VH-VL binders against q976g0. Designs and how they scored, part 2

Target 1, 225 residues: q976g0
Amino acid sequence: QEQLVAVNELNENLGKVLIKIARDSIANKLGILKINLEDYLSSLNDPILNKKGLAFVTLETYYGNSTSLRGCIGYVEAVAPLKEIVSKAAIAAAFSDPRFPPLSKGEFDNIIIEVTVLTKPQEIDVENRWELPKKIKVGEDGLIVEYGILYSGLLLPQVPMEYCWDEETFLAETCIKAGLEPDCWLNNKVKIKKFQGIIFREEKPKSEKILIIKPSEVKCKKEEI
Below, E stands for the ipSAE of ESMFold2; O stands for the ipSAE of OpenDDE; V2 stands for 0.75 times the mean of E and O plus 0.25 times the DockQ between their complexes.

## First folded at step 3 (VH-VL; framework fv_flanvotumab)

Design f19 (at its last look DockQ between E and O 0.54; V2 from the best seeds 0.00; counts 0 for: pae E 7.1 > 2)
Fold by OpenDDE, look of step 3:
Structure f19 (fold): chain C 225 residues (1-225), chain A 126 residues (1-126), chain B 108 residues (1-108)
Amino acid sequence: as target 1 above (225 residues)
Amino acid sequence: QVQLVQSGSELKKPGASVKISCKASGYTFTSYAMNWVRQAPGQGLESMGWINTNTGNPTYAQGFTGRFVFSMDTSVSTAYLQISSLKAEDTAIYYCARAETYYDFWSGYLNYFDYWGQGTLVTVSS
Amino acid sequence: EIVLTQSPATLSLSPGERATLSCRASQSVSSYLAWYQQKPGQAPRLLIYDASNRATGIPARFSGSGSGTDFTLTISSLEPEDFAVYYCQQRSNWPPLTFGQGTKLEIK
């Protein structure tokens, strides 16, 4: 994959645009908006948005003092321009996350949209698998665990922060997510990849205020998975 | 427009091998997974698996391991299905079909098969 | 593995009549079910996705409904070109994607 969007190429303005792409894409699918999505995306001429990129879109139901996950879909391969990735991911997060029923019109105004743009995942190479935790930094790195296509799991950089995990726990949980044993990361046949990301988040549903969040700034919720 | 064009019908003897091609056009080949679906005469549709067209990584469904090989050539936007050691029971129409891939918070998924090749009939007869 | 069972196996109707096809899943697939149409000698064509969304170019007479384990494809008024085999397919669990065994809609 060539010329992927770099995290440092993104700014608040682009973040706002990405959020808007996500929200408008969902709105269009709901029939709240009636636009030609392809034309809309094509009209965005920012060079950064037209670079291939990796992104996840996270939807959360807003309850005022708390939020809950409502959907999360992304692409771990840069198969399209960032603007398209975000649009597709947003629609998928709203309507294609098998953990949740499709989003209804009534829910839309109470959803917070979060867009996480990722760096290219890089395989972590270590001679001794026990050294893997030393090559990972909670609050910075996301993880991908792969053991064939049947066993694959991804956790975003903010996840271990939310659950107060250390590096080893982060690895274990990613193994579990991949459908493997918690100690799967000790198996040299299992690929461990790391990546970084930047988070753009609505302050409130449909708010103009967009937050730029570093994974390291995410607070521990002390919740159980 | 999106098109998947498959190679022509094949007549083979038992024990022989066949390689079916599926040429994609009208979209970015590496942006969608290519799936293979088998349909025996008078029978239903059976998913064989898929290939990640970006990485080349194949995934085979149960019952389609060993003699079945998915491959691709990105330079010509073509996916291939090779069947070795052909048996009479392999007589069927084989379809390629594209599907978008994405990941949720926990797992990877395929979208639906939105475009199909026209199918390739493989007849295995002594 | 999620098993999809379609009913009836064969449905004989006349043009202008309403067709109702059923697909039952062995376990919940939420709304992640698709319907395909296959005419004789042709490749399958996507009709409905996510249980109730018509694919691009699909006539309004086709509609899908259901969630969980029970799904229905309805053709409000059959046209001559609608006589074909219909398959349901789930994508709730990956892998594998599975198809129903099909319902043949034939002309009475």
Scores: ipSAE 0.152, ipTM 0.706, lowest interface PAE 3.3, mean pLDDT 92
Fold by ESMFold2, look of step 3:
Structure f19 (fold): chain C 225 residues (1-225), chain A 126 residues (1-126), chain B 108 residues (1-108)
Amino acid sequence: as target 1 above (225 residues)
Amino acid sequence: QVQLVQSGSELKKPGASVKISCKASGYTFTSYAMNWVRQAPGQGLESMGWINTNTGNPTYAQGFTGRFVFSMDTSVSTAYLQISSLKAEDTAIYYCARAETYYDFWSGYLNYFDYWGQGTLVTVSS
Amino acid sequence: EIVLTQSPATLSLSPGERATLSCRASQSVSSYLAWYQQKPGQAPRLLIYDASNRATGIPARFSGSGSGTDFTLTISSLEPEDFAVYYCQQRSNWPPLTFGQGTKLEIK
């Protein structure tokens, strides 16, 4: 698989399959679903699932009217088919996220699984850093700010929509997220990368119905009040 | 087959510099961070830090922020450790070791070291 | 920084015996602890990851257990090739990743 998955190739049916891959991979590692994971993944023949891809899997504990983060791991290097990346990310989010203990069997039926498919992050290269806001599109782009591993931050494409930010504010807030000053994006030592994404999320734990979150459709919370 | 092959032993005088190479094969170089680990004679393992091979960003452990420089050349799948102003206490075996990198929405993380280079002995003798 | 303290410093046993090696963390590392084996003149080799999972190709006689601050590596029946130095490593609180000081397992 030489070609990368494009976000616009992913529809509701593929989103359901990606969530099922994530859930079945976790169930397999818990001993709930007794399968050979390599054979399971190899049986998935959809050409789009076999393209190289980038994904994050997010697990949240479900409390009825609220959720809390339970694990979130992704891979930002497109070195394997999307189906394999989602499986690896799901397992890592459940069992290898250092912020949380490994997921238990007792938790399995009470988590919500979310799969975020990303384009490969691309560094924004400008001679004049003041041009960066013009290279970013709120509602399409997510941002990564990097200054070593200790100073890194990522904001998903929906975040500036949710908070009604313009491009300069989005840059500043991503800097703050990375633990840097709001104007860090003017510093030539700071790398700014952009990417796009689409989010597939279970409506409730183990639900067949999923939610599709297109960043451009996210409404500003201030408007809803 | 994954291999990490390091450059040969070095004998240096105090004040000199050395550059150790670690050539990777059998996997995609930019998909795994390259770590450097020091082992002084008869001593345990000491993490020196790593380089993110996808971004080129180094991270140095405490005590390794001065004379130690991590670099790489992705075109030949090779990581480098350069030590300047060598001191007698720099006498050690230096290992490269790879670790898978991954992210949450907020931070990057490293996994454990699944493959190691054979080690490079640097001897600093006055 | 998390300090890993291994005990005993040296363990002298005969082939066929059971070895139990201990690693104590200064604060909880959950299950995010690995064990490495280092034979004389060789690089370390990953044995156990995430406290209890054997790495690929590691014989079943090696097992790991523990969570939080107290971890053990058990070798159920020692083979001659098992006499080496063993290190634990955590990745829960990084950077820096830290190693224990090692336990030398030697033939009696």
Scores: ipSAE 0.014, ipTM 0.585, lowest interface PAE 7.1, mean pLDDT 86
ESMFold2 (binder alone), look of step 3: mean pLDDT 90; pTM 0.923

